VHH binders against Profilin-1 (pfn-1). Designs and how they scored, part 69

Target 1, 132 residues: Profilin-1 (pfn-1), of Caenorhabditis elegans (q9xw16)
Amino acid sequence: MSGWNAYIDTMTAAAPSIKRCAIVGAADGSVWARTEADNVFKASEEELKTFVALFNDVTQVPAKGADIEGVHYVVPRTEESLIFGKKENTGFFAVKTKSAVLIAVYEGPNEVAAQVRKAVESMQTYLNNAGY
Key: E = the ipSAE of ESMFold2; O = the ipSAE of OpenDDE; V2 = 0.75 times the mean of E and O plus 0.25 times the DockQ between their complexes.

## First folded at step 9 (VHH)

Design ua27 (from ua1 with Y112P; framework vhh_7pa5_2; at its last look DockQ between E and O 0.85; V2 from the best seeds 0.00; counts 0 for: unsure alone 64.7 < 65, SAP .726 > .668)
Fold by ESMFold2-Fast, scan of step 9:
Structure ua27 (fold): chain B 132 residues (1-132), chain A 123 residues (1-123)
Amino acid sequence: as target 1 above (132 residues)
Amino acid sequence: QVQLVESGGGMVQPGGSLRLSCAASGFTFSSYAMSWVRRAPGKGPEWVSTISGSGGSTSYADSVKGRFTISRDNAKNTLYLQMNSLKPEDTALYYCATGGPTPPPLPGEYNPWGQGTQVTVSS
């Protein structure tokens, strides 16, 4: 696979409550790496292209929510490079770097969400520091 | 088991052309972006080009823009690189990989390359 899957493995090891995750191109939403098998991240390329475009103007996202894997999430607020959402007992964190968007879908309470956010933001920082 | 097998390299004169192929197996090829990466003797890996899973978007390193064309045949699980107007500077071992540009190595991680296919541009 040539390295991007190692980033998926690192995030899921850091936050075992991540059910599914992916690393996609920031420009087009193309899949660079994702969880597979029983934890396959199922979003289509078309859905991901729409999703990464949300980072062009994050201020519009709370009014509309966001769709990942055909699931509509309520987005309570956004930050410049962060979109997160909730639906019942599931949620996601998505962060943008220069070249990529990292998406992690999790299940669990707020304590679990905090761990997932930390894992995703740590990886964002690592990639940004490396120029990605 | 994920497998990527490159072929199509060879020796060519400056200004010549070659077409590289990458045969993929062991994963859902059409779901992944694919890249070509090259390594010249004594240098680190250089990203060359990426194509999205659908083939709907492509990108190229500045050094190859206008000369190389990346394409894919999802029915055959095959990635291609058409190389035109080859220059001595294009001499390298060429590898295919999943995803976008070559990622930075994680601390303690090994990024194994496949066997690659050698391109030599000489007078």
Scores: ipSAE 0.658, ipTM 0.841, lowest interface PAE 1.1, mean pLDDT 89
Fold by OpenDDE, look of step 10:
Structure ua27 (fold): chain B 132 residues (1-132), chain A 123 residues (1-123)
Amino acid sequence: as target 1 above (132 residues)
Amino acid sequence: QVQLVESGGGMVQPGGSLRLSCAASGFTFSSYAMSWVRRAPGKGPEWVSTISGSGGSTSYADSVKGRFTISRDNAKNTLYLQMNSLKPEDTALYYCATGGPTPPPLPGEYNPWGQGTQVTVSS
């Protein structure tokens, strides 16, 4: 479809525990690329619009959590360009670049989270260095 | 398989208008943002405009703001670009693509663009 799908493939290859993944516009939450087929990322445009807006003030997010694909996640803490959440044996990592938000939803024991974070943050660094 | 087919290009005089179309197939069209990108002779690709899946949000390059309008018909799986007040600087091959601005290339990856539609603005 577009070159952004290559970034989806790269992240999912780097962390096999990622079940669904999306790249969205940081300004409006519009979907640029996402996992498809059996692992379709299903967040609505309205939901994503709300989600990306969380990055405007990440300090408030731990108090209220975050919703992705109709699922509510507890957010233990946040960083300026990083929001991550947990729910049972699932979680997500979301990182913000200049123009985009990368979202990875994963499933597995807590030990897999580190690999997911590394995959997403590596892509974040790459895109930021490229001006995106 | 994903397919994007651009049309509507042509030759016009400065100040003229054109309306480009992009016929999309092979994916859930309404779920994705769509963009127009153009490549002028001797220049790299330039992002022109993006529209969200629902059409509720749009953005434009500064060079085309106020002159171009992006829109879409999700029932027809079609993306549009209304170009008014055309300038010689708008001369380029125009492509449509899924997503936002064109991403940087990854090693071994290429941009899967269609053949594009030629727009030529000349007196």
Scores: ipSAE 0.815, ipTM 0.905, lowest interface PAE 0.5, mean pLDDT 93
Fold by ESMFold2, look of step 10:
Structure ua27 (fold): chain B 132 residues (1-132), chain A 123 residues (1-123)
Amino acid sequence: as target 1 above (132 residues)
Amino acid sequence: QVQLVESGGGMVQPGGSLRLSCAASGFTFSSYAMSWVRRAPGKGPEWVSTISGSGGSTSYADSVKGRFTISRDNAKNTLYLQMNSLKPEDTALYYCATGGPTPPPLPGEYNPWGQGTQVTVSS
């Protein structure tokens, strides 16, 4: 098991409402680590390559939405290194670092969304401080 | 359980070649990027190369570009590193790992590496 799996475990422990989670290469969407077993993060490499490319111009994302795991999300808000997507009672947060994109898919009310965002941003900050 | 078993190391002269193998089991090999990492005596881990799950994207550390080639055979659950034009500074214990370039350690992480395969380049 890679050291990237420890990042998955840290995020899911910090925000138990995360149902699925992945860390992918920012350049190509290749899967570095993901949740497995009953909560397998199932996105193709092609879909992930398209997804990480959204960070090249986040201002265009709210108009088009975003797809992950074959699910289309409305994107109410983006920031330079963050995309927030919603569909019904589910959503995702994705954050970009220099080398990676961290993706967390959750279910639940607004309280859990804030917890999920905090979990991914904490790891984003840790990686940014280390130059990743 | 996830298992990665490295092999193919040995002793070679400068300019020589070796091909390392990494046999994988216990996970969906084709779904993950894979990396080679090396540790020279008394030094920390140095990332060498990464290949995407499909094999369609590769990357290399500057120190090995043009000399090393990473590849994978997803039907055999095996990762490879072809090492050509070997130099004494390539002497190290080589490990394979899932994922991209080696992440910074999280607090409390110790001994993340297995046995590896030794590559020794000497006159």
Scores: ipSAE 0.540, ipTM 0.807, lowest interface PAE 1.9, mean pLDDT 89
ESMFold2 (binder alone), look of step 10: mean pLDDT 78; pTM 0.788

Design ua46 (from u14 with Y110D; framework vhh_7pa5_2; at its last look DockQ between E and O 0.88; V2 from the best seeds 0.00; counts 0 for: unsure alone 62.7 < 65)
Fold by OpenDDE, look of step 10:
Structure ua46 (fold): chain B 132 residues (1-132), chain A 124 residues (1-124)
Amino acid sequence: as target 1 above (132 residues)
Amino acid sequence: QVQLVESGGGMVQPGGSLRLSCAASGFTFSSYAMSWVRRAPGKGPEWVSTISGSGGSTSYADSVKGRFTISRDNAKNTLYLQMNSLKPEDTALYYCATGGPTPPPLPGEDFDPWGQGTQVTVSS
């Protein structure tokens, strides 16, 4: 689709355990790109607005968790620009850049999480270096 | 297949107005933010404005704030850009695109607008 879809494709290619993925505006949670077809990222605009706002104070997130696509995830810890959660054999990684939030929802054993994190953080670094 | 077709461009004098339209098809229009981008001769692409899927949030480049208004009609799968108080500096080929501001190119990729764009020329 758009130029942002190339970023979706890059992340999903880097981590096959990613089931759904989205790039949204950091300010408003608006969807810039997302996985489609059989793996549609289904978070609503309102939900995403709430989600991206979590980055305003990540220290509070572990206490309350995070919701994506109507699913509640436990958030073990956070970093300034990183929120990740777990639920059974699923989880997510969300990283924030200057302008965007990248969200990857994955499924699999805990061992796959490292690859997913690497994929989204690599993209984060790339965008940050580009001023995004 | 995603398709974006821009229209409404033309030639106007400084201070004039134009209203651009973008007809979208091939995807769930209301689920995506939409943006206007322009390319002036000899310059790279410049982000102009973005509107969220619902239309509840908008943003603008500093160069067009107060003069341009982005809007959308999700029932018609159409994006709009109302351009008032046009300046010669606004002369460019205008494109609509899904998502927010234009992403940086990935290695091996070049900027490729979705459609043919619509030409806006502001000249006395």
Scores: ipSAE 0.883, ipTM 0.931, lowest interface PAE 0.4, mean pLDDT 94
Fold by ESMFold2, look of step 10:
Structure ua46 (fold): chain B 132 residues (1-132), chain A 124 residues (1-124)
Amino acid sequence: as target 1 above (132 residues)
Amino acid sequence: QVQLVESGGGMVQPGGSLRLSCAASGFTFSSYAMSWVRRAPGKGPEWVSTISGSGGSTSYADSVKGRFTISRDNAKNTLYLQMNSLKPEDTALYYCATGGPTPPPLPGEDFDPWGQGTQVTVSS
């Protein structure tokens, strides 16, 4: 595969509640790496292009929510480079770097959500420091 | 297992053209962005170009813009790089890879995702 698979593996190991995960191009949503097999991250190219464009103005996202894998999430909060979505006992964190968006879909309570956020932000910070 | 096999390299004069191919197997080719990466003598890997899974989006390193064209044929599981107006600076071993631009290595990871590559030599 690619060296991006190591980032997928690192995030899923750091937060086992992550059920599906992807790294996509920030400009176009193209898939660079994702979880596969029984944990396939199943978002279309068109959906991912729409999704990454949300980062162009995160202040508009809470009003409309976000769609990933055909699932609509309420977005209770955003930050400059982070979108948090919730639906029932599931959610996602997405973080943007210069070149990429890292997406982690998880299941579990708020305690678990904090672990997921930390896992994706750790990789975001690493990539930011490397100019990615 | 994922397998990527590069071909089409050779020796050409400055200003010449060459078309590289990358045959892919062992994964759903159309689902992934694909990249070309090159290693010049004594240098580390340099990202050249990326194309989205559908082929609808492309990007290029500044050094090759306007001269190289990335393309793919998802029915044949094949990635291409058309290289025009070749310069001596383009001399390198060329590799294909899944995904976008090559990521920085994670701490403590010693991973070599590259195959044999295909040699391009641009010389008078």
Scores: ipSAE 0.585, ipTM 0.809, lowest interface PAE 1.5, mean pLDDT 89
Fold by ESMFold2-Fast, scan of step 9:
Structure ua46 (fold): chain B 132 residues (1-132), chain A 124 residues (1-124)
Amino acid sequence: as target 1 above (132 residues)
Amino acid sequence: QVQLVESGGGMVQPGGSLRLSCAASGFTFSSYAMSWVRRAPGKGPEWVSTISGSGGSTSYADSVKGRFTISRDNAKNTLYLQMNSLKPEDTALYYCATGGPTPPPLPGEDFDPWGQGTQVTVSS
């Protein structure tokens, strides 16, 4: 067990609409913690390496979209250190800190998205304040 | 239930070598990055090294670069740390953990995820 699992638990508790989430290394996309069992976050290490590299230039992402767990998402816009996407009734929010990228996949309407975003950004702020 | 069991520690003289092992069970080992962390007497945990799930990416604390090598055998669910050119400053209890560098503690948690560890003593 890693202390990063406590971060997964905290985000999921704050936004119960998160279906799957993970914390991965910003440099390589390696998985540090993720949801498991019936809610296992299934992205491969190769896919995650490609995904975290998107943060090197987020302005290019809306034109191409992003892939998570083999699903191609439309990315309508990005912000510094934030990529989010939509596909039908699913969506994701991904935020980058110095050391990590936090990814949360949710299912549901737009009303659900605000809670998921807040949960992920709260963890991002906490990690940034700690120098992560 | 996740279980991590460290072994391979011992007593060596400065300049000596040791190889630590961590036997993992209860989770999909190859899907997770793994780290070595150490705790010197009376001090908090210090991150030592991390290896990605595939083993294709490694990172090290500045204090051990060039002396320690992290590796893994996913078929055996085992993590290793080869420690060369050991110094008295490397004396500590060594632990393995899932994930990257040790995160900051969350508010309200007096959290200690560390098991028994394996003792490394460098002296004389």
Scores: ipSAE 0.680, ipTM 0.848, lowest interface PAE 1.0, mean pLDDT 89
ESMFold2 (binder alone), look of step 10: mean pLDDT 77; pTM 0.772

Design ua47 (from u14 with Y110S; framework vhh_7pa5_2; at its last fold request DockQ between E and O 0.83; V2 from the best seeds 0.00; counts 0 for: unsure alone 63.2 < 65)
Fold by ESMFold2-Fast, scan of step 9:
Structure ua47 (fold): chain B 132 residues (1-132), chain A 124 residues (1-124)
Amino acid sequence: as target 1 above (132 residues)
Amino acid sequence: QVQLVESGGGMVQPGGSLRLSCAASGFTFSSYAMSWVRRAPGKGPEWVSTISGSGGSTSYADSVKGRFTISRDNAKNTLYLQMNSLKPEDTALYYCATGGPTPPPLPGESFDPWGQGTQVTVSS
């Protein structure tokens, strides 16, 4: 079996500290793939529609923060096509391609955060190179 | 396990119509976007259309815009593709898939549909 689930599997294998992960449509926030069962990524379509719209102007995000799964994260800064945030011992990285947004929620220290960022950015690069 | 069963294909003359169905099981259907993908004889897979989990958002390949309509019935776990004004170029095996447009294969992978597909043949 392949498809978008293989991208979830690849990211979670590369960064075991990812607790929940999803790939959503950049235009509408619709869920294309996500972690399930005990690790279900539980954001609603409406919340995700709001979240992906943040990529229309990432410079506004540090002033407001970002909401994922009903949790409000502090976003200290943004980079081109990258939004990341922290809340206590949890954090997230979200990267945008032409067609998709990849979101990974993790727990752990800064060493763990670096591994998670590398995993999502590797997938972003792969998709961008393929025109996605 | 995820199971997708396509049906509704057949032979039709140019200008005709067909309605395809995809019966889904093994996952929370309403939480996922769904797509139709087709493979014409001797060609690779071509994405046709996607619908969001709620059904509130749809998208179409340029080749089918205005002729095909994607829809879903979340109570029945069923995805549909209404195909109007069919052309010989629409002849293909049609598959449904979870998620948006078919991603590029990861290293070591290739396109592998979940179901058997349903054959659409448009000829005179």
Scores: ipSAE 0.725, ipTM 0.861, lowest interface PAE 0.8, mean pLDDT 90
Fold by OpenDDE, fold request of step 11:
Structure ua47 (fold): chain B 132 residues (1-132), chain A 124 residues (1-124)
Amino acid sequence: as target 1 above (132 residues)
Amino acid sequence: QVQLVESGGGMVQPGGSLRLSCAASGFTFSSYAMSWVRRAPGKGPEWVSTISGSGGSTSYADSVKGRFTISRDNAKNTLYLQMNSLKPEDTALYYCATGGPTPPPLPGESFDPWGQGTQVTVSS
């Protein structure tokens, strides 16, 4: 489809526990790329608009959690450009660049989280270095 | 298979107008932001405009703000670009693409495969 799909493929290849992922506009939550077929990322544009807005003040996110694809996640903590959440054996990592938010939803034991984080942060770093 | 077919280009004088269309198929059109990108002779690709899946949000390059309008008809799987007050520097091959601005290529990856594009020439 687009060049952004290469980023989707790269993240999913780097972390097999990723079930769904998306790249969206940081400003409006519009979907630029996402997993499809059996692993369609299903968050609506409206939901994503709300989600990306969380990055405007990440300090408040742990108190209220975050919603993705109609699922509410507990957010233990946040970083300036990182929001992550957990729900039972699932979770997500979302990283923000200048222009985009990369979201990965994963399933598995807590031990897989590190690999997922690394996958999304790797893309974040790459994009940041490119000015995106 | 994703297909994007651009049309509507042509030759116009400065100050003229054109309306480009992009027919999309092979994916859930309304689920994705869409963008226009252009490539002028001897220059790299330049992002022009993006519109969200619903059409509720739009963005433009500074070079085209106030002159170009991006829109979409999700029922027709079609993306549009209304270009007014055209300038010679708008001369380029125009492409439509899924997503926002063009991402940087990853190592080992080729440039984003675009359709044939539609030629816009602004000349006196």
Scores: ipSAE 0.901, ipTM 0.938, lowest interface PAE 0.4, mean pLDDT 95
Fold by ESMFold2, look of step 10:
Structure ua47 (fold): chain B 132 residues (1-132), chain A 124 residues (1-124)
Amino acid sequence: as target 1 above (132 residues)
Amino acid sequence: QVQLVESGGGMVQPGGSLRLSCAASGFTFSSYAMSWVRRAPGKGPEWVSTISGSGGSTSYADSVKGRFTISRDNAKNTLYLQMNSLKPEDTALYYCATGGPTPPPLPGESFDPWGQGTQVTVSS
């Protein structure tokens, strides 16, 4: 039982196109909370450690892409604390706070991506304002 | 359903040691970071320590660094806290929880996710 599960639930409710979601430690990628059951977020600790390290220099990420759950995504867009990945009819948004990285994997056309981004960024802003 | 059962508390003198245990069931224990949290009398929860799912990464509150050691045995679904050089200010109910440090509550949330805990009392 974790208060981080409420953050998972809030994001998935705000953007139903999110199919899998996780909150991980920014320093080491350790899993604090994730979607479970039929929508298990399946990324290894090793993969998540590599993934969160991408935020150390986001400017190099578009050239090499990003891997999550064993899937390689092209990365058309990054910002200092945001990585957007895309593959076919799926994509992800990941945002970084001081302590955590929030990852949402979604399905749907490009029109859906803005809603997913808004859902993760609202939690990012809430955590940032609280000093997390 | 997720169940976490703390044990191993007791009364000790300053400078003493205790080892707390947390028996976990109802979820894939090895996939989640785990934390110890404590509540002193009349105070809110204070994060103590976190360990990653594999056990390869640990972190501690400044107040316990060098004295407490978090560990886990994933084959036994058990989390541990070795507490050495105990001080009176370590007196509290100790709880285990899934995940990293306790987040700020979301709007409209007000619930206590903590069970019974295990009491640690450090007194001469």
Scores: ipSAE 0.612, ipTM 0.819, lowest interface PAE 1.4, mean pLDDT 89
ESMFold2 (binder alone), look of step 10: mean pLDDT 77; pTM 0.773
OpenDDE, look of step 10: ipSAE 0.886; ipTM 0.933
ESMFold2, fold request of step 11: ipSAE 0.543, 0.541, 0.548; ipTM 0.791, 0.793, 0.796
ESMFold2 (binder alone), fold request of step 11: mean pLDDT 77, 78, 76; pTM 0.772, 0.784, 0.765
OpenDDE, fold request of step 11: ipSAE 0.900, 0.900; ipTM 0.938, 0.939

Design ua49 (from u14 with Y110D F111Y; framework vhh_7pa5_2; at its last look DockQ between E and O 0.88; V2 from the best seeds 0.00; counts 0 for: unsure alone 62.3 < 65, SAP .671 > .668)
Fold by OpenDDE, look of step 10:
Structure ua49 (fold): chain B 132 residues (1-132), chain A 124 residues (1-124)
Amino acid sequence: as target 1 above (132 residues)
Amino acid sequence: QVQLVESGGGMVQPGGSLRLSCAASGFTFSSYAMSWVRRAPGKGPEWVSTISGSGGSTSYADSVKGRFTISRDNAKNTLYLQMNSLKPEDTALYYCATGGPTPPPLPGEDYDPWGQGTQVTVSS
C-alpha cells in the first residue's frame, strides 16, 4: 500500500500492547498510514488537524488534555515533541518529527507504557536521522 | 489488495500541459492522504505533491508550485495532477502513492510500493 505501512508494522511489532496506530502529516493531520482491519485507527481528519496543532504549544496541553478517536485523555505532562495521555487502562503516545506525527494507542497495565514509548521514540529517532 | 494505476502521461513541448490520473482500489481511498512522486532518469525519487483525504489540504514541492495542481475525486477513487507550464526538468516517470512524502527505507526492507507509473516527457 505505502512505504509508511512498514513503519506501522514496525511499531506494532515492537509493542504488542499497541491497539491502534497512525502516521499523520505534522502540518495538516492528514493520514499517511494507519492500522486497519480489526484495529482501525478512527480519528477523523478534523480531529487530527486539531491534535497535531497541539505541538505548536505543548505547554498548554496538560491543562486541557487531548482527544483521539473521540476519546478524551488526561495528559500528565508534555515534551517538545512528545504528547502522551492516559485513560484508565488505556493511553497513547504521540511523537512529532520534522514532517510527521506518530500516534500509538495502547491498552494494558501501566507497565506496558514504557515499551510503547520506546517503540514510537525509536521510530521518531530513525525518521529524524533520515531528515523526516 | 491495494492497487494504484497511473495514466495520462505523454510527450509535450515546453510550456505544454498534461493531466495525470491515478485510479485507486483496495482500500478506503478517502481516509488517506495521497501523493504524487516522480523519478527522472538517473535521479532518485522526488516528492511532487500531497493532498489530504478530504482534499482540504494540499502541499507542493517548490519545483512545481504555481504550475501543478493536485486534486481528488473520492466518489471515483481517483487522484489527479494537473500539470501546466511544463519544463524539460519535469520529464520523469510519475507515480501515485498513499500518504505523504516518500518514507525512508527501513533496514532490511526493499519495498517498492509504486505501480507502473506514467511517463511524462517534456521536450522541444
Scores: ipSAE 0.885, ipTM 0.932, lowest interface PAE 0.4, mean pLDDT 94
Fold by ESMFold2, look of step 10:
Structure ua49 (fold): chain B 132 residues (1-132), chain A 124 residues (1-124)
Amino acid sequence: as target 1 above (132 residues)
Amino acid sequence: QVQLVESGGGMVQPGGSLRLSCAASGFTFSSYAMSWVRRAPGKGPEWVSTISGSGGSTSYADSVKGRFTISRDNAKNTLYLQMNSLKPEDTALYYCATGGPTPPPLPGEDYDPWGQGTQVTVSS
């Protein structure tokens, strides 16, 4: 497996409600790894560049929401390095590391959101501790 | 099947130039950032350079800035590395990879994502 693909696989295994997942460069939104095949993460480089720029000031995000894969999400809360988005019975967690943003799109009621958040934050912590 | 095939290496004297190529197949090349990584004798992998999927954003390790230029031709599914002002310390096997800078290995992971690479030898 490619090195970043292993991170995708680890997150999707840890939280089965994750349907699509990507790791992108924090500076430019360029795709480093993503889910493929029947669960292709479909976002353009331009959309992802706009998305990762939300981390430049997370306090503005709840007012305007966020777009991923052409879908608009309400953002009920943010933290300095985390954005949570929700739409109907789907949602996403995105976390920022020093050089990357990890994005997980999940399906299911709010009760499954904790496992998704834990899956992305575990990889965020691992990367941060390694200087990434 | 994702395939990346490196070529263009060789022996060159210090101060010389080489241009490496990486032919890609089996995935949507233009959708992914691409990197060059090298392994010098007795060393682990060292990230060299990354280019975004569109080619609009590039970055370089400090050790190669100003001497190496990464580029891509998305119509030909090919990644390039122009290496100028080569130094003996640039001697290594060079590999291309999808994604950004090489991540740390995950706990319990024992994988080798690298192919055979292309050898660059800088010797007087």
Scores: ipSAE 0.571, ipTM 0.803, lowest interface PAE 1.6, mean pLDDT 89
Fold by ESMFold2-Fast, scan of step 9:
Structure ua49 (fold): chain B 132 residues (1-132), chain A 124 residues (1-124)
Amino acid sequence: as target 1 above (132 residues)
Amino acid sequence: QVQLVESGGGMVQPGGSLRLSCAASGFTFSSYAMSWVRRAPGKGPEWVSTISGSGGSTSYADSVKGRFTISRDNAKNTLYLQMNSLKPEDTALYYCATGGPTPPPLPGEDYDPWGQGTQVTVSS
């Protein structure tokens, strides 16, 4: 199990509107931890490899959108180390640290999006401060 | 639920070789990256190597690069570490773990995920 699952638990506790989430390697998109069972994060390793490569130049992402779990999301804009998208009642936030990318998929109104973003960015800050 | 059982350690002379195994059960092995981590006497854990779920991507600590090879057999739910050109500095308990390099513990966490491991001793 290891320590990465504790990060999944912390994010989902902070933002209950997170439906599925994962922590993946920044270099290759390999899965380090993810939600399981009824909330399994279903993205393939190949899809995640493509997804994490988007962080090499986030300025190109709004023109293309992003694919997570076979769902194509519209990405309205990006920030340094942050990609987020929306498709109807579903959305995601993904943040990059030196070693990892944290991805959270949520459902619900715009109010829950702010809570999810805060949860993911808090973990990003914690990892960055630790050199991860 | 999740179980990881290490084996294959032993005593070898400098320059020798060993192959470690990690038998995994209780989760979808092929979906997760796997790592080897070691703990030398009196030291904290040191990450050694990581392999992606598919086996298509590997990474290594600088101290073992060129000498160790990580691999996996997803049909057998088994992770391997081939250790060549062993040095006294490689003496440690070796553990396997899910995911990439071990993260810093979160506030309030005192969980130590390390089980028994497998002992590698390199001496002349």
Scores: ipSAE 0.664, ipTM 0.836, lowest interface PAE 1.0, mean pLDDT 88
ESMFold2 (binder alone), look of step 10: mean pLDDT 77; pTM 0.770

Design ua51 (from u14 with P107D G108S Y110S; framework vhh_7pa5_2)
Fold by ESMFold2-Fast, scan of step 9:
Parts: structure tokens; C-alpha cells; sequence
Structure ua51 (fold): chain B 132 residues (1-132), chain A 124 residues (1-124)
């Protein structure tokens, strides 16, 4: 068994308001780990391949938005390694490391969004420091 | 309960071939990228090959490229590694794992036990 599932568990423990999340390959969007069962992250491999390619030029993303799990999100702005979006009361944060993209989908107010962002950025920092 | 069971290892002479299998259960196999990772005596883990959930994307370590072929049968929940032109330096315990080309960091917070592995010994 891969230890990548432990990172999913760590993120969801740090931010219990994460509804679904995944760790996918930065090169192809293939799923390395994800939430399962009642919280299954169900994006297709084709959709994820398109999504991770957005990190090739994040400056273009606010004009287009982003699609995750068949839901189109408005992306208000981006940072070098961060894409986040909103769709009504649902949102996501996605961060890129050298090897991976971490995606967390949540529901809730701005306080919840801040907690989720902190959780994914903490994991991004950990993985970057480990060379991933 | 997620389970990965490796098999197909053995002893072969240089230039020989082996086909490894990994039987997966307890998760949606077709949704996950799968990798082969090996550990030679006295060395750390070395990534060997990865295949995407659909099988549409594959990648290989430079040391095995052109000699090994990764494949999967999602109907049987089974991952394969066809190993041709085996060399003494391919001698290792081989593990399958979910995930991409890099194994997760082997620290106390991230390590999950791999399966039992399958031993490959290339010797004359």
C-alpha cells in the first residue's frame, strides 16, 4: 500500500470541512490518493489531465474558470502555484508541488475556506521540502 | 481493507525474463495510478514504473526503460510488470503501490506498509 493515503488523512484531519480531496500527478492528473466511500473524489482522469495543465499558465485561468468533478468554478485570481475557485457555497483550493497537485473541495463560509487553504498549503510546503 | 499481493518473482539467469503480478483489493483499482517499486539488498527504495488508472499513461525509470513493460487489467484488479533482459542489478524485492513515480516520504507520518513483495534474483 502507498503512503499517499496518509496525506489525505492528514489534510482532512487538519480541516474537517474538506468534503473531498485528492493528490494527483502534476504531469498527467493521474490519481495517487483520494477520499473514498461517502466522500469519494470522482473527477475523471481526462478532466484531471485538463485541470493540472492549468498550472502551465495560471494567469489565463481567471478568464476561463476551472472544472472539477463536472462542476464549473469561477476562479477570481491565481497565485504561482495556487488555483482556487467558488461555485455558490462550494469551493476548492488546488496547489502544485514539483510532482503533485493537491485538490481539496469544501463547503462553508470564509472561515472554513481559510482553514482549508491553510491545510493544503501546509501539505504543499511539507512535500516541497521533501523534494516532491 | 486495502490489500496488495505481489507474486511472480523467482531466480533467473542474466538475460532471462519474469512477469510479476500484483493482485489488488479493497479499493476502486481502476481509479488509481499504480507503481512498481524495488528495494535491493542494503539500498533504499527505487521507483521502477507507473501506470495511470486508465492505462493511458506509463513512465519508467531510466535503468529499466526498454526492458520492462508495465500493464494492468482493470477487470481483474491486477497490475503486471513484464521484465525482459534481466541483469544482476535488477536483483531486489519488488513491491506494488498506489500512486505516482515518486514513493511517499518514508517518515513516521507518511509510511504505509507495502505488501510482502516478491523477490527477484538474477544470478548465474
Amino acid sequence: as target 1 above (132 residues)
Amino acid sequence: QVQLVESGGGMVQPGGSLRLSCAASGFTFSSYAMSWVRRAPGKGPEWVSTISGSGGSTSYADSVKGRFTISRDNAKNTLYLQMNSLKPEDTALYYCATGGPTPPPLDSESFDPWGQGTQVTVSS
Scores: ipSAE 0.541, ipTM 0.786, lowest interface PAE 1.4, mean pLDDT 87

